# Ledger of designs, part 29: VHH binders against Putative polysaccharide deacetylase (cda1)

Target 1, 320 residues: Putative polysaccharide deacetylase (cda1), of Schizosaccharomyces pombe (o13842)
Amino acid sequence: MYETRDLTGNAGKPVDTNPWPNNSKIAVSFVVNYEEGGERSLLYEDEGFETFLTEAGLMPFPNRPVRERSIESCFEYGSRCGFWRILNLFKKHKVPFTCWAIGQAVEKNPVVVGAMEEAGCEVGSHSHRWINYEGVPPETEYEHIKKSVQAIQKASPSNSAPRSWYTGRASLNTRKLVCQVYKDLGLPQPFDSDEYNDDYPYWVADPLASKPGAEDDKGLLIVPYTLEVNDMKYAVAPGFCNSDDFYTYARDAFDVLYEEGLEGAPKMMTIGLHCRLTGRPGRFRGLQKLMEHITSKEGVWVATREQIAQAWSAKHPYKA
Below, E stands for the ipSAE of ESMFold2; O stands for the ipSAE of ESMFold2 at other seeds; V2 stands for 0.75 times the mean of E and O plus 0.25 times the DockQ between their complexes.

## First folded at step 17 (VHH; framework vhh_7pa5_2)

Design v4 (from r2 with T102D; at its last look DockQ between E and O 0.10; V2 from the best seeds 0.00; counts 0 for: pae O 13.1 > 2, placed apart)
Fold by ESMFold2 at other seeds, look of step 17:
Structure v4 (fold): chain B 320 residues (1-320), chain A 127 residues (1-127)
Amino acid sequence: as target 1 above (320 residues)
Amino acid sequence: QVQLVESGGGMVQPGGSLRLSCAASGFTFSDYAMSWVRRAPGKGPEWVSYISSGGGWTRYADSVKGRFTISRDNAKNTLYLQMNSLKPEDTALYYCARSDFDKYRGTSSFSYHFDYWGQGTQVTVSS
């Protein structure tokens, strides 16, 4: 499936002059990554402690086989405080987000799933652990994918399985394995966000089809993500120095896409958030400003990834 | 050249004690975490204990926890293992090993990577 690359896409041509409900000029997907409890730790029998996307920045001896309580404590802030602060903002503005939840994190704090459902948010899957899946054996990754779906469904008051999928640090096997797990569980195929390469949803061939274009090829909808408008940049270099940097960058990205929509090419935008990062009060100010900016504009549809996928699919069905 | 020389092994009755030492040379000892690893007859290596480069963090295998104490003296370039309440199951060749944290090891049950080992010192626990 990854033997070739599609460097062309739609070659810059508008795909649809009115793809979104209510003649909206932009679809905005806020994503909240819920990772706390899924990260590497000796407590979980991992080889070392977590070193990625933490408040702590540069840490001495990051691969030592010890517990690093400062990092664990920063993750705990995300689950204890940051998640709830972010959720309350979205409830106040009456707009939804999509959560990508780590299965193990859900097992260790299942109440977050019900809280998100009550608020009208979508709970998708971020696989079972927050680790790099490159090099993980396919049979192990299959089991992780299955565990994450089951953990989220079990925690769900509506018994809902996740419809949206993002691994992030994926293997070349991940996409096919995800589809296979969903098929084996008797669930509809999820919407895949392990791409960063467009401002529209788009179709690829079903990884489980006998061959691309065959009668059994029902397609797989890609709903792209971005590493650009993402609060990870508070924790990686070069990145955001303060909440105004995040706000200004996200605002400018929104304004460009919104203006393109006004000119006849409405698109989608994703904003990536992490509970332990933007949930800190100083950074949270940037999200508050962004929310005010976005909700002050006419023709803006703030939607879950499932809603975006459904709206797109209704107007642009897969043609094998 | 990195050199690790273990000493202090011997024969002891069950319930007895021994203190192992490891003299290190050829590298900056205080820059490296260290471990004790043992190999019983016919078995592969079994990690026993770990100590951080500064000496402030220690870990023990469940089979020795509460009975063994790892320590180090960075001024003397020496690693120690105090072994109390010894059991016949502790009979093994004990190695001093330098940890290599430059490589990712995945999620296997053998979590530590060792780049240099000593020749070992024999510990025999028998009546």
Scores: ipSAE 0.000, ipTM 0.108, lowest interface PAE 13.1, mean pLDDT 89
Fold by ESMFold2, look of step 17:
Structure v4 (fold): chain B 320 residues (1-320), chain A 127 residues (1-127)
Amino acid sequence: as target 1 above (320 residues)
Amino acid sequence: QVQLVESGGGMVQPGGSLRLSCAASGFTFSDYAMSWVRRAPGKGPEWVSYISSGGGWTRYADSVKGRFTISRDNAKNTLYLQMNSLKPEDTALYYCARSDFDKYRGTSSFSYHFDYWGQGTQVTVSS
């Protein structure tokens, strides 16, 4: 599966039919990462405390075998306050987001799943723990993937299993393991977002097929994500200093893709958010401004990743 | 109360076949990965094969690859081992073992751990 790289993609060619409904010029996917309760902690028998995407930035002695309550407290703000602040903004504007939910975080606060479903949002999976899965044995990763699907489905008032998948810090086995778990559970393949490399969804060969192009190759749809139009930049360097930095960058990215859509090449855009980061009031103003900008324009489709995947697949089916 | 009961062992000539079964009770079988482990005379336990809780991910020890096939029927709470092309060195007491690989304990804790075992079933390959 990763023996070669696809550096060509569409080679700059526009798609031959607009897949977006109502002749929309851009499809916009807001993503809310719900990670709070899945991060590293001695409380969960991990080797140390969480050091990634925190208010503390880089610390002199990361990964010590101690509890770091200030970091845990910052995550708790995300689940206690930030998630709800963000959800209420999307309800006000009557547009959905896709959540990537960590299974363990859902187990520890299941009410968020019902709240998102009531608001018309999609709840996808971010695996079971918020950790680096490179180096985790495939045996363990399989069971984590399965537990995350079951945790989300159990918390879902509609008993819905997640349709969208993002691991983030994935192993080379992750994509195949995810597909295998879904097959074993009798679920349709999820839409895979563990790529960052295009402004369109695209097909790859089914990882479970006997070989690429065989009769059993049903394809796997990739719906790319982003690490740059992403509020993680508040917590990395060089990054966003204030909410206007986030707003200006995301607005400019939107405007470029929107203008390309007006010129005949309608694409998709993803905006990545974290409850504990953009949920802070000072940063939240940037999201408010961005939402007003995006929702003020004609020909914009703000959609879940499942909706984007379905619209794309209908116009651009897999061809082995 | 977790119980694992192996059956299907016996005597067979080299090149022969046997099918082992393991009946599981006292727990939700489909929630657990399972393994076969064997103990030859005078030897410690040797891991033979693994199957994930859903059945779709398997692994084999190098000594049995291509000859043994692990499978499970979660509706019947039963684990299987199809053993073909048997060799004298396959002679051992074969155990059904429950694996629990879903717990993350950090990088240094990735290893095979079994929390419950059956009584074993004897497989003897002799000409």
Scores: ipSAE 0.472, ipTM 0.799, lowest interface PAE 3.0, mean pLDDT 91
ESMFold2 (binder alone), look of step 17: mean pLDDT 81; pTM 0.814

Design v5 (at its last look DockQ between E and O 0.79; V2 from the best seeds 0.00; counts 0 for: pae O 3.7 > 2)
Fold by ESMFold2, look of step 17:
Structure v5 (fold): chain B 320 residues (1-320), chain A 128 residues (1-128)
Amino acid sequence: as target 1 above (320 residues)
Amino acid sequence: QVQLVESGGGMVQPGGSLRLSCAASGFTFSDYAMSWVRRAPGKGPEWVSYISSGGGWTRYADSVKGRFTISRDNAKNTLYLQMNSLKPEDTALYYCARSDFTKYRGTSSGFSYHFDYWGQGTQVTVSS
């Protein structure tokens, strides 16, 4: 796969049938990344400390083979405080999110899975570690994928395996490996979010089929994610200085897509959140404002990625 | 204790077939990736094939691709190697070997096969 790129998509045309329930004008997917405990650390036999999406910005010294407790402490805020603050907001508004859960993070704090399930949220997989999988051997990545699915299922009071998948810093093998692991475990093929390239779900060929278009090609549904309507921009440049920056950017993205839906092109929108970033009180105000804005509008469907995938598939089934 | 017991070896003519088995006990078989490794007389070990813990991801040495098929039955704790189109250079003692690939440390340096337990081996001899 990836020998060609699809630069065309729908060529600017909206899909011909609204898949969203109640004739909704937009489907909104909030995503909460639960990464705390999966990041790089000498404690986990990594070669250094975590430097990506941290509060500390550029450290005064290069990465070294030491523990950096201030960075670890910032992650711990996400699992100790930020996760719960965000979860409580969604419970108050009675709308769900999808979690990208790191398997090792779940092993180290399994109570979060039950809490999310009780609140009606979806727990998807973010693989086993929060690392760059480019350059990780396929043999190792396979076992990480499997371990993450098993860790999440074990922590689940309903014994549910994740139905949605996002690696983020993926390898060229990731998509096929994920499908292979799910097949080996006897689980339904997952919905893949390791794309950033559309405002609609869309089908690609099943990576496990003998060839694209063959009788055994059952398709793979892509449910795109986002790196731009995403609180990671608090921690990267150019980025958000304060919660109003996040709020106004996300609001404007929502308003554009909502207006397109009113004009006959109802799409989906994703909003990416991190427990340790938006979970900070000063940043949290931006999420509160966004939630009030979105929930005040008619014709808005706030849904999990599994719900979006199911609604889409019902109206737009795969045709090999 | 971990035990790996190979069987199914023997003498066969070039172009023939054999099927090797490896019975595993003393550990949770389905948690481990497995490999076949072979050693010709007077030579060092040569990795032959790998299979993931779930069974769906496999690798083969170039010298055996298209001729050998690795498989496993996790319900029976058994690893297999189907060897077709055998050649004289396939003559070796074949070992069943256990690996744990989840012990990768971040995105550091390359990948090597590491085997913590081996069987006694089963002899395969390909001679006219």
Scores: ipSAE 0.478, ipTM 0.798, lowest interface PAE 2.8, mean pLDDT 92
Fold by ESMFold2 at other seeds, look of step 17:
Structure v5 (fold): chain B 320 residues (1-320), chain A 128 residues (1-128)
Amino acid sequence: as target 1 above (320 residues)
Amino acid sequence: QVQLVESGGGMVQPGGSLRLSCAASGFTFSDYAMSWVRRAPGKGPEWVSYISSGGGWTRYADSVKGRFTISRDNAKNTLYLQMNSLKPEDTALYYCARSDFTKYRGTSSGFSYHFDYWGQGTQVTVSS
């Protein structure tokens, strides 16, 4: 599948037809990662404790085959407190987010799916476990993908399967496996966010087609994500020191893209959040400031990834 | 009450074809990946083929690739193995085996063919 790389994209050309409703100058996707309960732990028969994107990362914790309760406790803050604090802010401002929900995390705390759905938010899938899928056999990854879809659908009061997909630490097989699972389940093909490489959605060939450009190639819509405008930078170095670092960086990224939209190139922007990181009160202030900034501007469409995908597809259909 | 019953074995000349079936009962068949495993006279078990729980992802041992086709019908709780271009080396007792491939232990390999239930087997004999 990844035999070549697409280093060209649109070659700097803006789209001719603005796909965003009300002639909006930018589409903004807030993403909330719900990972708590899916991370590595001896409780889940993993080899060791989680070391990625934790508060304890300021004090190195050598990975060993033991439980590290301080790390587990930091994740629990995300599910117990941070998720709800973030959800309440979005409800107050009457704008939605898309959630990347880990299937196992949903199984262990299903109430979050209904809460997000009632608030008008989209619940997408983050696969079944919060692990690095590079090196996980395709056989295992297939079954993880399927279980995550089923777990989210089961927890959903509307019995909704996730329409948007993000694995994150994906394998070279992930995209094809996701499409195959959805086909096998008789579900509409999901929108794929396992890319970080553009400010527009874009089409790629259907991974299940006999070959790219064949008559059975129905396309796959990519809705890019971000590792840059992302609160994970509170937990990595060099990164954000305080909430103003997050706020000013995200604000400046928004302002650049908004100005480009005013000049005739309306794009999309993603802002990535984690319950256990931005959900902490001191960091949360940065999100509050960003929300006030974005909602004070005219011509801004804050939307779910499904809404962005639908608006894009309507104006820019796939041509095999 | 998990039950796996293989059928369709027999004697065939080299170059011939056979189709094996495995009837599954006592569990939700569509929740499990399935495999065919064979044991030749005087040899240990050899994994032959795998199919995902939804049917859309398959794998084959190098010795059978291009000649054997695994499939399943989840509505009928049945696993199949179409065997073409049979060779004397394919002579073996063929087993239907159930696995839960969602097991992951966070190792670099992360993969294991764990078979928790097996059928009684069906004999395939390829001789001239």
Scores: ipSAE 0.405, ipTM 0.764, lowest interface PAE 3.7, mean pLDDT 91
ESMFold2 (binder alone), look of step 17: mean pLDDT 80; pTM 0.803

Design v6 (from r2 with R105K F110W; at its last look DockQ between E and O 0.76; V2 from the best seeds 0.00; counts 0 for: pae E 2.1 > 2)
Fold by ESMFold2, look of step 17:
Structure v6 (fold): chain B 320 residues (1-320), chain A 127 residues (1-127)
Amino acid sequence: as target 1 above (320 residues)
Amino acid sequence: QVQLVESGGGMVQPGGSLRLSCAASGFTFSDYAMSWVRRAPGKGPEWVSYISSGGGWTRYADSVKGRFTISRDNAKNTLYLQMNSLKPEDTALYYCARSDFTKYKGTSSWSYHFDYWGQGTQVTVSS
């Protein structure tokens, strides 16, 4: 696995002129990352405090083995306020999102799973901790993956295991480990979003198969994600300064893909959100504007990643 | 009380086979990764094999790859080691060991990170 790169994809050819329900010209996936309580902290026996995607900007001191309550407090805003503000907007517009939930964050605030299910949203997994798995031994990563699935399923009123997967800061072992855990638990293989490289879902060989194309190769569906139409850009440089920066960029990305759909190449688009970032009132205005823009258009399918994966795979089944 | 009880050892000729078992009790077996560790006479512990809590991820020491197979039955709370093509250098006391990998520490070695193990079962390979 990963011995080669696929730089070709579909070589610019339209994959399907009508892949989405109701002749929709674009499938839109909103993603809400629920990470609060899974981030690094000495409280959780980590080596230091969290420094990624925070409001703190430049730290006054080098990262040290201490607790940084201001950063922890900013994450708490996401779970206490931001999550609910975002959820209420989606309920108002009657459209769903997919959540990638950190297992430990769910354990520490399980009510969010039921709230999302009641609103018709999909709850997927973001692994167990919000850390960089690149340096984590595969033995530990296996157990984190398993623990996250079980935590989400336990918190689920419908006893549902996550069908969508995104690690983000993944290891080279992550994809195979995720598939192995799901197999060991007797669950259907998840849809993998640890790619950023296309505007369509696509198949790769099943990481657990004896070899690509063998009888045991059932495929793995990739549903690409985004680091650019993503509110993380409020917390990195160069990035978004005000909510109009986010709105304008996301609107323009939507308009380009929508127009391509009208011209015979309907695609999918992902919009990445974080509870502690876009959940802040000043940034939230940008999401409100985007929602109004998207829902005002004909031929737009706002769907969960599971729904997109199922619609795509029904028309484009894996062939080994 | 956590208990690990090994069985299935014995005397065997070179080239022979044995199957070791480890009965686990006093904890939720399916929550824990398991290993086999061996100690030859006058030597320190040597890690032999590892299996994940769900059973699907395994590793082997280079000295046993291709000859030994670790497995587990979570419904029966039992860990196994199938040992084929045994050699005199496999002679050792074999221990079943438990570990909790969910608490990652970033270490490059785990040979002594096991929190419980039993009295062991003797495997002797001699002509």
Scores: ipSAE 0.590, ipTM 0.839, lowest interface PAE 2.1, mean pLDDT 92
Fold by ESMFold2 at other seeds, look of step 17:
Structure v6 (fold): chain B 320 residues (1-320), chain A 127 residues (1-127)
Amino acid sequence: as target 1 above (320 residues)
Amino acid sequence: QVQLVESGGGMVQPGGSLRLSCAASGFTFSDYAMSWVRRAPGKGPEWVSYISSGGGWTRYADSVKGRFTISRDNAKNTLYLQMNSLKPEDTALYYCARSDFTKYKGTSSWSYHFDYWGQGTQVTVSS
């Protein structure tokens, strides 16, 4: 599974064919994390309250076995207000995003799935709970993965299962378990985003194959995500102090990759968003500015992760 | 009413094979992980094998690994245990057991927990 690391990648060489439509110089994936209702709470029989990516900052005694209603209230802003504010911006600009949807969050507010589908957005899976899966037994993680797929599909007006996958705080078993669940459900393998290590998709061996390179190795496409161009930096240190910090950083990352595309190395960029963070009006201004910048330039393809995966695979098929 | 009914037990020679079945009713079978548990004479229950709700993730006790194969047919609501190369020490009453693994409990403790059991089917391996 992870016995060795791939520190080489393409060794700095660009891919030899541009996979992006209309000879686009960059593919941009906006990602909206929909986590509200899946976070830790005594209400869900967890051992304490949520402390990750909250607006509360450093909390004294953060592992107390109590509910923290202020934190829960901040998450509720994401589902009640922030999600809709962000969705409306993407509808205005007529470009899509991919959502990482937590299964339990979807169960508790299923209307968001239909709203995203109607807007042309992709609904991928963020597993069932918003917790650290490293310590979760594989038996339980399997059932969480399956439950998240079913929750999203049930909420989907088109009855669509998620095609894109991101756990985030994953275990060493997560990738294989995800592939196994999809196989057991009779679904094609998802596109895996539990990597942060490149500016374009790439293939790895199918985790379910008898061994890498075997006849049964159908490959698994990795579509990398980011913790770097990500509004989580509003909630961690050192991070963004205001919306201009987010805008300037994301703009500069976009400009670098766009310029590389103009010079013959077209790549992809991911921008990670959270409903409860960028959905706040003061932070939202940064996203508005970024959207205006990106949509004003020629040769930019704003696409879902499924669309990026399909375009890449068409030009760069797996070969074991 | 949740019901789990085992069948397929019997007497067999060492080295022989048997296939156990467990018919499930009264619940959505495909939502639950399943296990086989056995109780030999004078012994407490011993977990034998586990299968995930979708069928693709399995575990076996060391004593049966390589000889027993757990499987399920979710369309027929049936759990199976194929037992090959049987030994006298496999003699036991074999139970079908249901688990709900969707609850997260953290790292404070972990063990197989079962909420429903069948009545068992006897397997006797003797020359």
Scores: ipSAE 0.635, ipTM 0.863, lowest interface PAE 1.8, mean pLDDT 92
ESMFold2 (binder alone), look of step 17: mean pLDDT 80; pTM 0.796

## First folded at step 18 (VHH; framework vhh_7pa5_2)

Design w1 (from r2 with S30Y; at its last look DockQ between E and O 0.79; V2 from the best seeds 0.00; counts 0 for: pae O 2.7 > 2, unsure alone 64.1 < 65)
Fold by ESMFold2 at other seeds, look of step 18:
Structure w1 (fold): chain B 320 residues (1-320), chain A 127 residues (1-127)
Amino acid sequence: as target 1 above (320 residues)
Amino acid sequence: QVQLVESGGGMVQPGGSLRLSCAASGFTFYDYAMSWVRRAPGKGPEWVSYISSGGGWTRYADSVKGRFTISRDNAKNTLYLQMNSLKPEDTALYYCARSDFTKYRGTSSFSYHFDYWGQGTQVTVSS
């Protein structure tokens, strides 16, 4: 896999058929990352403390073999407060999000899965730990993938396994391993979001097929994610200084895609959120403004990634 | 108590075949990756093969690739090793071993960790 890159995509051509319900001009996917309890810590036999997407920014000596309780405390805010504040906003506006849930984080606070399901949100998997999987042996990564699916399913009141997948800091083996685990568990192949490269879902060859285009190639649907319309920019440079920076950037991205939809090219947009970041009251104001903007417009479909994948696939089936 | 019991060993001519079995009990077999390890007389242990807990991901030592096939039946709690085209060099005591690959130790430190082993079954390939 990854022997070549696809720099062409649709070559700028819009799709022939609008897959979005009610002739919507844009499909909007809000994503809430639930990572708290899966991050690096000496408690979990990691080599050091977590340094990515924290309030501390870049520490002078990152990855030291000590605990940093202040960083752990900031993650705890995400699970204790930020998650619930964000969930309540989506309930108020009666629109769903998709969660990337870390399996270990779910094991340590399983009530969040039921809360999200009750609110009509999708619970996808973010693998088992919130770490960089590059360099993790494939044997270990397989078992992490499986454990995350089982943890989410166990916590689910409906006994539902995740249908959407995002690793983030993935290995070159991740996509094939994810598909293999789902096959071994007897589950339908997941929708894969480990790409950042398009405003449409798109198909790739099934990584488990005997060869691309073969009779057994059922395809794999990619539902791209984003690192730019993403509250991680509160914690990286150059980034957002205040909630209005986040709101303005996300609003402008929405407006561009919405206008393209009005002109006949309806697309999808993703907005990435983290419980410990946007869940802070000062940052939360930006999300509130964005929600008001998006929900005030006609022809906007706010949907889960599973819903987007299903609507897309119905109108644009895989052709091996 | 965790128990792993190998069987199916014996004597066979070069080029022959044997199928080893390992009966597992005392734990949730489906939750664990499994391996075969062998030890020739006077030599140290040699990892032979690995299979993931779900059964779909396998690896083989270079010395056995194309000749040996690992499999598992999770409904019967049994691990198998099909050995074809056997060579005198395959003569060894073969062990079934349980692995817990979910334990993460960092990107620069990886080692196969076996927490339980069976008693072994002897395979002898001669003239």
Scores: ipSAE 0.504, ipTM 0.811, lowest interface PAE 2.7, mean pLDDT 92
Fold by ESMFold2, look of step 18:
Structure w1 (fold): chain B 320 residues (1-320), chain A 127 residues (1-127)
Amino acid sequence: as target 1 above (320 residues)
Amino acid sequence: QVQLVESGGGMVQPGGSLRLSCAASGFTFYDYAMSWVRRAPGKGPEWVSYISSGGGWTRYADSVKGRFTISRDNAKNTLYLQMNSLKPEDTALYYCARSDFTKYRGTSSFSYHFDYWGQGTQVTVSS
């Protein structure tokens, strides 16, 4: 796997059949990353404190063997306040998001899973810890993947396992390991979002098949994510200074894709959010403006990633 | 109390086969990865094979690839090692061993860490 890169995709050709319901001109996936409690800390026997996507910006010397309570406190804002503020906005507008939940974060605050399910949101998995999995032995990553699925399913009032998957800082083994864990647990293969490279979902060969194209190759659906229409840019340089920067960028991305849909090429768009970042009131105003803009348009389908995957698969099934 | 009890060892001629079993008790077997480790006469422990907690991810030492197959039955709390095409070099005391890989950190060290071992079962390949 990854022996070659696919630089071609659809070669600019729009798909022949609009998979979105009600002839929608765009499918919009809001994603809420729930990471608080899974980040690096000496409490969890990590080598240092968390330095990525924090209010402190980029640290010059990461992984020091100390606690940094101000960073931990900022993460706690996400779980205590930011998550709920964001959830209430989506309830008000009666549209769902997909959450990528860190398994350890769920273990430490399981009530969020039931709250999201009650609101009609999808709870997917973000693996067990919020760390860089490149260089983590496959044996350890397997068990983290399994533990995250178990944690989310245990916290789920409906006992539902996550159907959508995103590791983020993944290893070259991650995709195959995720599929192997789901098979071992007797669960349907998840939809994989560890790609950033298209405005359409697309199929790749099943990593567990004997060979690509073989009879046992049932495919794996990729539902791309984003690092650019993403509030992480509040915490990286040069990035967003204020909520209007986020709003304007996300609005313009939406408008371009919406206009392409009106012209006959309806696509999908993802907007990435973090509880501790956009959940802050000043940044939250940007999300409020974006939500009003998107929900005021006709022909817009705001959906979970599972819903997008199912609609896509029904009209564009895998052809080995 | 964690217990691991190996069985199925014995005397076999070169080219023969044996199937080792390890009965596990005192812990949630399904939550743990397992390994087989062997100790030949006068030598230290040699890792033989690994299987993930769910059963679908396996590894083998180069010396046994293609000849040995590790498996597990999580409903019966039992680990297995099918050993085919046995050689005199395979003569050893075979242990099943438990690991908790959820705590292994992403470092340059890729060593296995076993917290519990069985008593072992003797495999002797000679005529």
Scores: ipSAE 0.580, ipTM 0.845, lowest interface PAE 2.1, mean pLDDT 92
ESMFold2 (binder alone), look of step 18: mean pLDDT 79; pTM 0.799

